# VHH binders against p49116, part 135

Target 1, 238 residues: p49116
Amino acid sequence: EGPLLSDTHVTFKLTMPSPMPEYLNVHYICESASRLLFLSMHWARSIPAFQALGQDCNTSLVRACWNELFTLGLAQCAQVMSLSTILAAIVNHLQNSIQEDKLSGDRIKQVMEHIWKLQEFCNSMAKLDIDGYEYAYLKAIVLFSPDHPGLTSTSQIEKFQEKAQMELQDYVQKTYSEDTYRLARILVRLPALRLMSSNITEELFFTGLIGNVSIDSIIPYILKMETAEYNGQITGAS
Short names: E, the ipSAE of ESMFold2; O, the ipSAE of OpenDDE; V2, 0.75 times the mean of E and O plus 0.25 times the DockQ between their complexes.

## First folded at step 7 (VHH)

Design ua79 (framework vhh_brivekimig_d4)
Fold by ESMFold2-Fast, scan of step 7:
Structure ua79 (fold): chain B 238 residues (1-238), chain A 121 residues (1-121)
Amino acid sequence: as target 1 above (238 residues)
Amino acid sequence: EVQLVESGGGVVQPGGSLRLSCAASGFTFSSYAMSWVRQAPGKGPEWVSSISGSGGITLYADSVKGRFTISRDNSKNTLYLQMNSLRPEDTALYYCVKGGYLPWRKEFDISSQGTLVTVSS
């Protein structure tokens, strides 16, 4: 009957690939994004409530929300990643692709709009100065979303989401007691995550992924990895 | 294991300034709000100031507002309290505490030695 998250779930440390190249390239961006995705899935897997839902439900939940979880991770790790520099490099690459006639103007417009929405989201989170506890609970609210199509055990998922919301409210009211509307300002940011295309996120950050595989197809394998395999992916040491 | 070590206290005349430091270890410092708490001789602990994990949000007790500035350096795992225009009533042991302001909390989990600030003419 303890809290949904423990202090270990607040810790979210991204280890970037080293050395950093002089010029950003697709491989560095893909490796950095993959590390964040793996860290995010490892984080989710460490939650006892998540484990209690069972393997099939866990896979379905992460498949439904990985883009939201990844985007929250980008905002949380924006400084460590030098996200603004990565996005600038992607924009420059897209502008060069127009000149080389590799992509349609309509597709480029969609991708540029996605980048703008991502920048606005990350800027709004930075301006709100979201702390590690708040990020942990926002990720839990996103993870335990009962309203995705095709989910089973929706009553249990809803219970865990409500628990996450209650614990976030308790934390914010205690920690930021003089900011009466802080919780509301934080929560109204979440719907924007569902408007961001997972297909465009995949194209921007995972274009260098080996083989003709989607993020959706690799999620079950990542969730089944042993702790040592997770650590190997995060550090690149194994 | 969470460890907090305060320093920078001393004896100062009214109107003087001091800068306190708190070296933190044993947890992900940048993920937690931090607070300064003081205990004057013969009184219970009083919350002084809190700062969010990134440092963007700061809160101050009315008694120190405009005189004290809380800050942090996450690269050094260090919390600071810049104290200006010090008054005899600021005389206390100063402690740093993991976590933000808790207005219904009757006592704080003070596990460190603190740093003594004495303001006397």
Scores: ipSAE 0.000, ipTM 0.116, lowest interface PAE 22.5, mean pLDDT 82

Design ua8 (framework vhh_brivekimig_d4; at its last look DockQ between E and O 0.52; V2 from the best seeds 0.00; counts 0 for: pae E 3.3 > 2)
Fold by OpenDDE, look of step 8:
Structure ua8 (fold): chain B 238 residues (1-238), chain A 121 residues (1-121)
Amino acid sequence: as target 1 above (238 residues)
Amino acid sequence: EVQLVESGGGVVQPGGSLRLSCAASGFTFSSYAMSWVRQAPGKGPEWVSSISGSGGSILYADSVKGRFTISRDNSKNTLYLQMNSLRPEDTALYYCVKGGYLPWRKEFDISSQGTLVTVSS
């Protein structure tokens, strides 16, 4: 079998809403995050191995790892998104909620810690200067994680994950031959993704989704829609 | 020119059913996702459901999930909305809209007259 990923999977270009408002409201944040989510899901869908798992399995897989993929996407697109500004805006909005006594002290702490973890993760990735290939492979590794409960075809998933890992290793050895421990440094970042709550991520970035739909519900919709159709809609709706 | 004509609205008792239709013309129907949007009296437009051009991707608002079914017949350039277990809160003018679901889309290009659904005892 051929490689898990090709050069086409390395491209990960997020198009932000334009123009960027002076004040980042919840709507802008949600749109930006949603675009990233769509991009991430469509990226996953573009992988032949992902397609080979079948719709039920690949949907379950994405449901299990969407938060990790999304977070990697945030890190990768942090500059384009002005992620720091977005996170600051989120904090500001949260402050308003706090003032209105809508959240418990414990919840506030959880949310703030989550934001901190997101920021730290993205900063750490930036410090490592992760390139597009590495991001692609890291996303593949988290995508093809066999350790989520309820998955079918776990043997195949594991095989794909191993393939992703091997290809990443080969790439790093080839590209960064003088940095013997680069692979280990980038892989050791992955556990941080598992510390992040998908529920909190959804609350922070996807508050006010139209129709009050959950990310869980929207994932199948995203995975089954045509990319061209989505692109046409966002260009027309903006 | 894009034309959308809704039909099938009426007055029903709570728990009743209606089937809405939307006849589309002026564009390649099968190439576009379609949505149903409703507007209750005194409220803004609310997204109800969307279906992709091929019909393979469907999504519902939580408020109608399990009760409404969106479908389409591309050979007839027609969009449908089967509404079951109707509730008084479903009372609204229902519009067919060109375009699919976008999580952030609060505004809809409504150019049609819509069809009125009234659920009352």
Scores: ipSAE 0.831, ipTM 0.917, lowest interface PAE 0.6, mean pLDDT 94
Fold by ESMFold2-Fast, scan of step 7:
Structure ua8 (fold): chain B 238 residues (1-238), chain A 121 residues (1-121)
Amino acid sequence: as target 1 above (238 residues)
Amino acid sequence: EVQLVESGGGVVQPGGSLRLSCAASGFTFSSYAMSWVRQAPGKGPEWVSSISGSGGSILYADSVKGRFTISRDNSKNTLYLQMNSLRPEDTALYYCVKGGYLPWRKEFDISSQGTLVTVSS
């Protein structure tokens, strides 16, 4: 009993690195992206339903959906991050790499297509004026996806996803009562998240990771910490 | 008050093994993630590996993955690094530090002497 998400799960406040460098660089972009990814993992960890699934299931879920959660976070925090400025800096770097023959044309094309898809997604969410409650429930729907290959406990995951969908529907119908098709317009945006490559997201935003570790390795490291220890580690961030 | 004392370094040939130890005091060791950091001559500090307080979560830098094993004994307040298949590029002063992996951490609170690992013939 009780709602899947509480008011605390609607709060999603990204703290950007300070000070901003004179020129955007790989390290600043990577730190900004890493802060958003860690905020997203902290958000997921705080959900009682998520905790109830157990550590192994939690790790499998986040490994499967981190790119979708991260992309929703980019859309939600686009203004705070000055995402358009970050993407422009990445595009400028890619254009310089073409001129200097540092990267293959095929790879640059794949990356540019990914940036275009990301911009299109963020623009669509901005045009819909998605609010904090809607973002929280969209993230929950993505997190509690029972259809990823290799998952166990799929019946319980599906139950939590259905609860998220139901609570989103109730919220939208009451808050935006005059907009009969708002929920449908929001939900049809979600399939695009699965078409975006996690490999290209990792290249764009996480190239500067200390130790050259993959996001796939970082996820279980963070999620398997006990709550008190995890909170202590995150508090030390600057 | 917080004290970290590294030991176990030495000179080994390529392909050799060493086990480093870090004796911790002055804080509740089991409540904190710990890391190994190394500094090669003339270079800045490089993060190597991290382990959670319980030992349940472990992360390695790609350069040492499959060769190094981090572990801890909370009953002895001791952190370990088992280093196998050592390479010349592993030559460095090795430090243990309080705290786990954070991708935005630019500096490490290195206040101890470290232990020297030299991989040469």
Scores: ipSAE 0.704, ipTM 0.860, lowest interface PAE 1.1, mean pLDDT 89
Fold by ESMFold2, look of step 8:
Structure ua8 (fold): chain B 238 residues (1-238), chain A 121 residues (1-121)
Amino acid sequence: as target 1 above (238 residues)
Amino acid sequence: EVQLVESGGGVVQPGGSLRLSCAASGFTFSSYAMSWVRQAPGKGPEWVSSISGSGGSILYADSVKGRFTISRDNSKNTLYLQMNSLRPEDTALYYCVKGGYLPWRKEFDISSQGTLVTVSS
């Protein structure tokens, strides 16, 4: 029974589409988001504890938490993604949709509130200077959440979550020994992830506010992809 | 050189069935996911279905779910699309595409002529 995560699970390197267009557009945003989604799913799929739960449980866990993993990924990769620039482009597109009467005022309010919450979350994580090890364990805590409706094998999931929590605690205490309350400050950020709407994430990052996508319905397909195809999705190759 | 040749299209009445085939050559077929993409007159291309290299993972567009069945025979390097309960809205050029395309991907590497399906009274 070794550590929950190894150094290979700490590496989380997002490669952006190249070349970056002079003007950000829906295609660039959707491609960037797709790469992050696949990077996040690849990360989850590579964890031995996750593999040990079996395919049905794997699918149920990821369907329950994909948006939280994606949001942690956005925070971790905010600089390389130029996330603030992407969100500004989305806000401009949203304002144009009002003028052309393409979205209701109530929906636009909901989307704007979500964008603000996402920006606040990412800013708070940046101010804490969360490192790659801390992100990896936070993702594991989110992934192995036994509280989601409809899960089976919750006892084993809970044990893996506890292991992730213990390993995060050990890491923080050893690496940031001068900051007694760092772990507590990090952990109080996690409840904000439950407030993020998967439907709005889909609209912001996977449809460009036009059309419908259900990531939830695609999770089983993504998790069963062969390795070569999976890596192509992370880098934008076929 | 990758070559994909579609066949099986035709004119059919609403409610009818057609079976499309795609003969693949120039690559190791079983190592790659495959997709069907269609393009209706005057519209952009639309993703229809994808199947993994092994055939173990399958995805359908909502508009065809329950009516269309994607399959493959890796021993014959052939991709299939069984289309049942056809509707006028299914009228399109149907293309076989190498790769596991997803609903949010907006561009397709179409390298074939396709096969025309017309559903009309």
Scores: ipSAE 0.320, ipTM 0.662, lowest interface PAE 3.3, mean pLDDT 87
ESMFold2 (binder alone), look of step 8: mean pLDDT 84; pTM 0.840

Design ua80 (framework vhh_brivekimig_d4)
Fold by ESMFold2-Fast, scan of step 7:
Structure ua80 (fold): chain B 238 residues (1-238), chain A 121 residues (1-121)
Amino acid sequence: as target 1 above (238 residues)
Amino acid sequence: EVQLVESGGGVVQPGGSLRLSCAASGFTFSSYAMSWVRQAPGKGPEWVSSISGSGGDTLYADSVKGRFTISRDNSKNTLYLQMNSLRPEDTALYYCVKGGYLPWRKEFDISSQGTLVTVSS
């Protein structure tokens, strides 16, 4: 059979809301994050192997790994998003909440630790200079994780994950032949994604969703959206 | 040309029920998600609910979840909104619109007259 991913799956271009407001607000942050989440789900939907697993399995996989896909997307799109500026605005909001006693100190500490972990992850990926092919395969490894509870077709999912790992190895060995340990340095970054709280990510980036819908509710809706309609939503030409 | 015609509005007491209908024409209805949007007097449009083209997936604003049910009949090119346990806050002009939920857009293409729902004792 052919490769797991084609060249079309390497392209991952986020279109930011335009224009950027003079002062960052919850709405702009939520819109930016929502665009990235939609792009991430669109990327997953386009993979033939993912389609072959069927809609119920697709929903279960994305519900289990959306935070990992989203975080990889934040790292990949950090410059386009001006992620450092967004995180600074979130930190400023949290500091104001402490001053006004609106949130518990323990909760603030948890959120600040999450922001630090996110910054460290994005910084490590930037220092490794992860390219588009590497990001595509890392996302595929995360997506095709057979070890989440409640999954059906786990043997097929595992085969797709192994195929993703093999194709990433082949790519890295060919493209970065002089750097024998590059693959190991890349793969060791992935476990950190599972230690990051999806609940805190949702609180930081998705509090302003229209109608106050949850990410858990939006996932099956996005994944089953008609192809023509979905394609119209993800680009947002200015 | 896209045409949407809402009906089924009326005056009901708190706790009452109404079923809204939207007759669609001018496009391949089953290929598009559809939404209900409402506008209370003096306020901007508020998204209420969306349904996928196949009818297999739905989303509801938190304010109506558990009380409203969106559905569609693709053979009749008709969208429905079953509204139960109505509250005074549900009083608004209700519009059906072509297109689904999009978290970053508050604007829907409202070109129809809508149907008025008034909840009062």
Scores: ipSAE 0.473, ipTM 0.756, lowest interface PAE 2.2, mean pLDDT 88

Design ua81 (framework vhh_brivekimig_d4)
Fold by ESMFold2-Fast, scan of step 7:
Structure ua81 (fold): chain B 238 residues (1-238), chain A 121 residues (1-121)
Amino acid sequence: as target 1 above (238 residues)
Amino acid sequence: EVQLVESGGGVVQPGGSLRLSCAASGFTFRSYAMSWVRQAPGKGPEWVSSISGSGGSTLYADSVKGRFTISRDNSKNTLYLQMNSLRPEDTALYYCVKGGYLPWRKEFDISSQGTLVTVSS
């Protein structure tokens, strides 16, 4: 058995849409978010341990955790995305939508709380200066979560999660040897990901999807493609 | 060189059905996802549906979900679109395109003539 992740799984490079419009709109935000989602799906598909679980399990895992993977991706790619600018544009668009089409106070509160939680999460990760290896293992811990309802093969999933935790520990102890509490500070950030609603994430970032399709529909479509075909599609060669 | 030829369009009443076909040549058809794209008069191209190379995975625009069925016969290098419960807003030129669903795709590589579908009362 080899390591769970290879050096190729540390590389996570988001290509942003160009040109950036003078005023951000739902289509630019949706394209940016969709590129990140597809990059995240491509990352998960490339892991041998993930492939070994089989197609049905792969689909169930990603459907359960895509919001957590997406949020980790937002934090990791915050600078290349100018995420603070995107979030400001979302808030502005939300305020305009509220004025045009009346929303309940409870819904407004839920959406604003989601944005605040997202900002706090991204700020905490930036403050901790999480590196590419740490992000790769955090994404693996999230991906191989055995505790989502309806999963089969939970024992094998748990073993892969434990392997991810072990390899993260080994990396942090070697690389940040003087910071005894770093691993603990990183791991306590993860529960916050479970508090954010995937439905609200979808509303905020994916309203402009071509064909108005749901993320739940896109996930199995992408994961069930042949590897060569999928690689061609994600690189834009189709 | 990629060649795509659409057929099966026609004039139908609302609630009617049509089956579109696309004959593909010049590439290994079974290795590529395929899509149906339509263009209504005065509008830009609109993605309708996509199917993986094996046919095992399909995706539909919300406007056609439950009414249209995409399928393929890799032995005949042919893509199909079964259109049921047709509505006036389905009126368009229909094109088949090499490639699957990409949420950021703004332009489609349309080099064929398409097939006209007219839904009128």
Scores: ipSAE 0.655, ipTM 0.840, lowest interface PAE 1.3, mean pLDDT 88
Fold by OpenDDE, second read of step 8:
Structure ua81 (fold): chain B 238 residues (1-238), chain A 121 residues (1-121)
Amino acid sequence: as target 1 above (238 residues)
Amino acid sequence: EVQLVESGGGVVQPGGSLRLSCAASGFTFRSYAMSWVRQAPGKGPEWVSSISGSGGSTLYADSVKGRFTISRDNSKNTLYLQMNSLRPEDTALYYCVKGGYLPWRKEFDISSQGTLVTVSS
């Protein structure tokens, strides 16, 4: 049957828009986030098991877990993205909205807590020094989660998730043999992803989407995007 | 030379329908995603819809979702936009553009004359 992931799935290189503006505006943030989203989606698409589920099922999976995948991507690409700077910019942008009294106190709290959780998650992942293989497997585990409502082929999805987990375990045992509890430390981070609101993530990073298109709507478009177009999106300069 | 020629525009009452066409030449049509962009008077260009090269994937702006349908006939090198339930706010010059949807891009390479759609009672 073969492994769920190969070395080709470990590579996860985000290309940031260039040049970086002096001020990180909503446009830059949106473009950066979009590139990450595209990269994440096409990463998923590159997995044979993902394709084996069929377009309807795999689209549903991505719709269900895009926020988690995206967040893992943020963590993985935090340095390249200068995520702290991006988040600071987002906060600053929010401050303007706050000053203009456009948000309720409760909403402000929710958004700020979300940003905090996001930052903490990314920091925790950095502290754990998660490598590319581990990220790949974590993303796979998140992707092939059978516990989302409305999914078809849940048995197959579960099988893939188990395979991802096993491969991760094997990898960690092999690579980090002296760290007996590394696997556990890594896996216990995953619940934090489920506590993050996809809606808030979308609002924070994707406010600048052209046409006010939802991530939900763009996901099938991305997944069906031609390779050439994808390549242009990921590797192209702004 | 890339050539895009839009047609099908006209005057229609609110709630009416129009079908726009774009005849493409000068490039391998099927190899490129295509988009419709519109520009209303006094406003900047607005992305409306995109379709993949194969036609298997479509995307719509929220403002037109459920009302407009983008399609293409690669055998005829033609892009279409079926516009139903037209509203006054749909009044614009509509352009066919080579290229797909980019979430962050507000600028479009408009090289054609466009076709005017006027929705008015």
Scores: ipSAE 0.624, ipTM 0.833, lowest interface PAE 0.8, mean pLDDT 92

Design ua82 (framework vhh_brivekimig_d4)
Fold by ESMFold2-Fast, scan of step 7:
Structure ua82 (fold): chain B 238 residues (1-238), chain A 121 residues (1-121)
Amino acid sequence: as target 1 above (238 residues)
Amino acid sequence: EVQLVESGGGVVQPGGSLRLSCAASGFTFSRYAMSWVRQAPGKGPEWVSSISGSGGSTLYADSVKGRFTISRDNSKNTLYLQMNSLRPEDTALYYCVKGGYLPWRKEFDISSQGTLVTVSS
């Protein structure tokens, strides 16, 4: 049939909270991250191949890969989000916590290592100058991962992943024809996403949700809504 | 004009149950997600639960998960909240609002009187 992704799936526009506060706080960081997570889920919902897999499979896929989608979104939206400023504020807070012995040294080390891995990933994507089409297909490759435990319909998921890989290859070969190894350089970045802890991501970016609701609960809530309802909720207009 | 009318509140002992209702008018009820929001004396509004327009998707605040059940009857334009195992900290004015859960929503369009729930021995 047609391509896996249309031009509408390449569009990924994050609307930031306004205004940005003079001093970054948990509220601003959590709201920014939540908007990106919801945008990422909205993006996944809009793919016909994704919806064809059915609600249970959709929920299992996003629960398994939301951290990878979120991290790709952080890299893609790093400039809009002023991600470097957010991460610097988090690092400063953690360094002060070490000095004051408010958190265990082992926990702070785990969180700092996660931040360094995230910075390294985002810097590598920036240096490669990944464009909007490439980001869309990388997100599709991680979304349609057949290798997560407990998945059903793995053959169909694998077919969609292979289609994403082939369409990315075609795009890169035509758009960056002089750079023979560009696709390989892009694809070798993806395994690093699996090494990022979703628990630490949740603690860093979704602290404002802690004690109120879990991301694990939000995912099926959003994905099980009918498209018209979801669009109405996202626009928030009445 | 969107109108929401809450009812079903009352005084109940800890461990008791209450069922709240919200009668909706002025919009196509089945097309919109709905939420329950509560406000304890001297505190800001706290989101409690949301349900999609079809009723197929629900979400609960961690503080009420396993105790409260949100539901709707689109044929009657009515939203419900079944509250079980009530605790003193559940004491609040309860409001229904048009719209589902959004993590960045800091203000709720609370234009109705609400229904008072008091949990006391």
Scores: ipSAE 0.635, ipTM 0.843, lowest interface PAE 1.5, mean pLDDT 88
Fold by OpenDDE, second read of step 8:
Structure ua82 (fold): chain B 238 residues (1-238), chain A 121 residues (1-121)
Amino acid sequence: as target 1 above (238 residues)
Amino acid sequence: EVQLVESGGGVVQPGGSLRLSCAASGFTFSRYAMSWVRQAPGKGPEWVSSISGSGGSTLYADSVKGRFTISRDNSKNTLYLQMNSLRPEDTALYYCVKGGYLPWRKEFDISSQGTLVTVSS
């Protein structure tokens, strides 16, 4: 049957928009986030098991877990993205909204807590020094989660998730043989992803989407996007 | 030379329907995603819809979702926009644009004359 992931799935290189502005604006953030989203989606698409599920099922999977995938991507690409700077910029932008009394106190709290959780998650992943293989498998585990409502082929999805978990285990045992509990330490980070609101993530990173398109709507578009167009999105200069 | 010629615009009452067409030439039509962009009086260009080169992927602005349908006939090098349930706010000059949806791009390469859609009672 072969492994779920190959070395080709380990590569996850985000190309940031160039040039970087002196001040990170909403557009830069949105473009950066969009590129990451596209990269994440097409990463998923590159997995044979994902394709084997069919377009309807795999689209549903991505719709269900895009926030988690995106967040893992943020963590993985945090350095390249200067995520701390991006988050600071987002906060600054939010401060303006706060000052203008456009948000309720409760909403402000929710958003700030979300940013905090996001930062903490990324920091925790950095502290764990998660490598590319581990990220790939974690993303696969998140992607092939059978516990989302409305999914079809849940048995197959579960099988793929198990395969991802097993491969991760094997990898960790092989690569980090002296760290007996590394696998556990890594996996216990995944629940944090489920506590993050996709809506808030979308608002924070994708407010600048042209045409007021939701991530939910853009996902099937991205997944069905031609390779050439995708490449243009990922590698193209702004 | 890339040429895009829009047609099908007109005056229609609210709730009415129109079908726009765009005749494309000067490039391999099927290899390029296409988009519709509109510009209302006094407003900047607004992305409306995009379709992949093969036609297998479509995307719509929230403002038109469920009402508009983008399609293409690659054998005829023609892009279409079926507009149903038209609203006054849909009044605009509609442009056919070579290229797909980019979520962060505000500027569109509009090189055509567009076709005017007026929704008015």
Scores: ipSAE 0.405, ipTM 0.740, lowest interface PAE 1.4, mean pLDDT 91

Design ua83 (framework vhh_brivekimig_d4)
Fold by ESMFold2-Fast, scan of step 7:
Structure ua83 (fold): chain B 238 residues (1-238), chain A 121 residues (1-121)
Amino acid sequence: as target 1 above (238 residues)
Amino acid sequence: EVQLVESGGGVVQPGGSLRLSCAASGFTFSTYAMSWVRQAPGKGPEWVSSISGSGGSTLYADSVKGRFTISRDNSKNTLYLQMNSLRPEDTALYYCVKGGYLPWRKEFDISSQGTLVTVSS
């Protein structure tokens, strides 16, 4: 019964596509986002507690929370990704399309609201100066969420979520002992993740996959690969 | 040297079925994910399906999901694609390639002749 996460789960290093094009395009954005999504799934599948839930539960859990994990990953990797530049390019593209259809105009407003909420979230996390340990535990809290519809093994998932919360509390109290309210400020950020539409996230960041393959299908494909096979074929690790 | 030989193509009517095979040699087949890729007349290559080395994970393009089934027999170093409910738009040269699906993969190493599938009314 060791800790829920090890030091290996704190490491979260995104390798960006190279080179960055002079003008951002949908392929570069989609490749960058896909690398982050795959890194997030690699992170989740490496957790022993997650493995213990079994393949079917793992698939259901990640299908329910991938957008929350992805958004936390965007916040954590915002500087590496130059996320502000990517979002500016998306906004510019949307503004250029605003004239074509009135129904499209209403959709564009919904998408712009999503972008503003995403920017607010990332700015809040940056202002709080969330460290790698805190991000790892926040990701674990959203991953082990027992309240998604249709989940089995909810008591075990809840136990792992509570363990994540307890270990985050212990870490924050020891590392940031002078900031009594830090944990509360961090945890109050999490509900905003559930207000972000996974469909809008897919439209913004995964346009290059639309009409080819769904994220819903990619998730079980990656999660059901054996560890050695995943490392060789997906991560490029030796 | 990696060698892949596709077979099983032919002419079928809409709604028909075909099973494609790919015989692999020159590498440890069971340790690599494999994919089927097709190229329709006048079009670029389109990824169709991928399978993990163990066969435990499969992925399908939305256009073939529910109609095609990818499988493998590691004891025979052979990859399969069972194609059901075939449509005219499935008409293409079909290739097997070493490697699984990655959204950032820009090129498929298509060095084989492929197998032709023609769906005609």
Scores: ipSAE 0.596, ipTM 0.827, lowest interface PAE 1.7, mean pLDDT 88

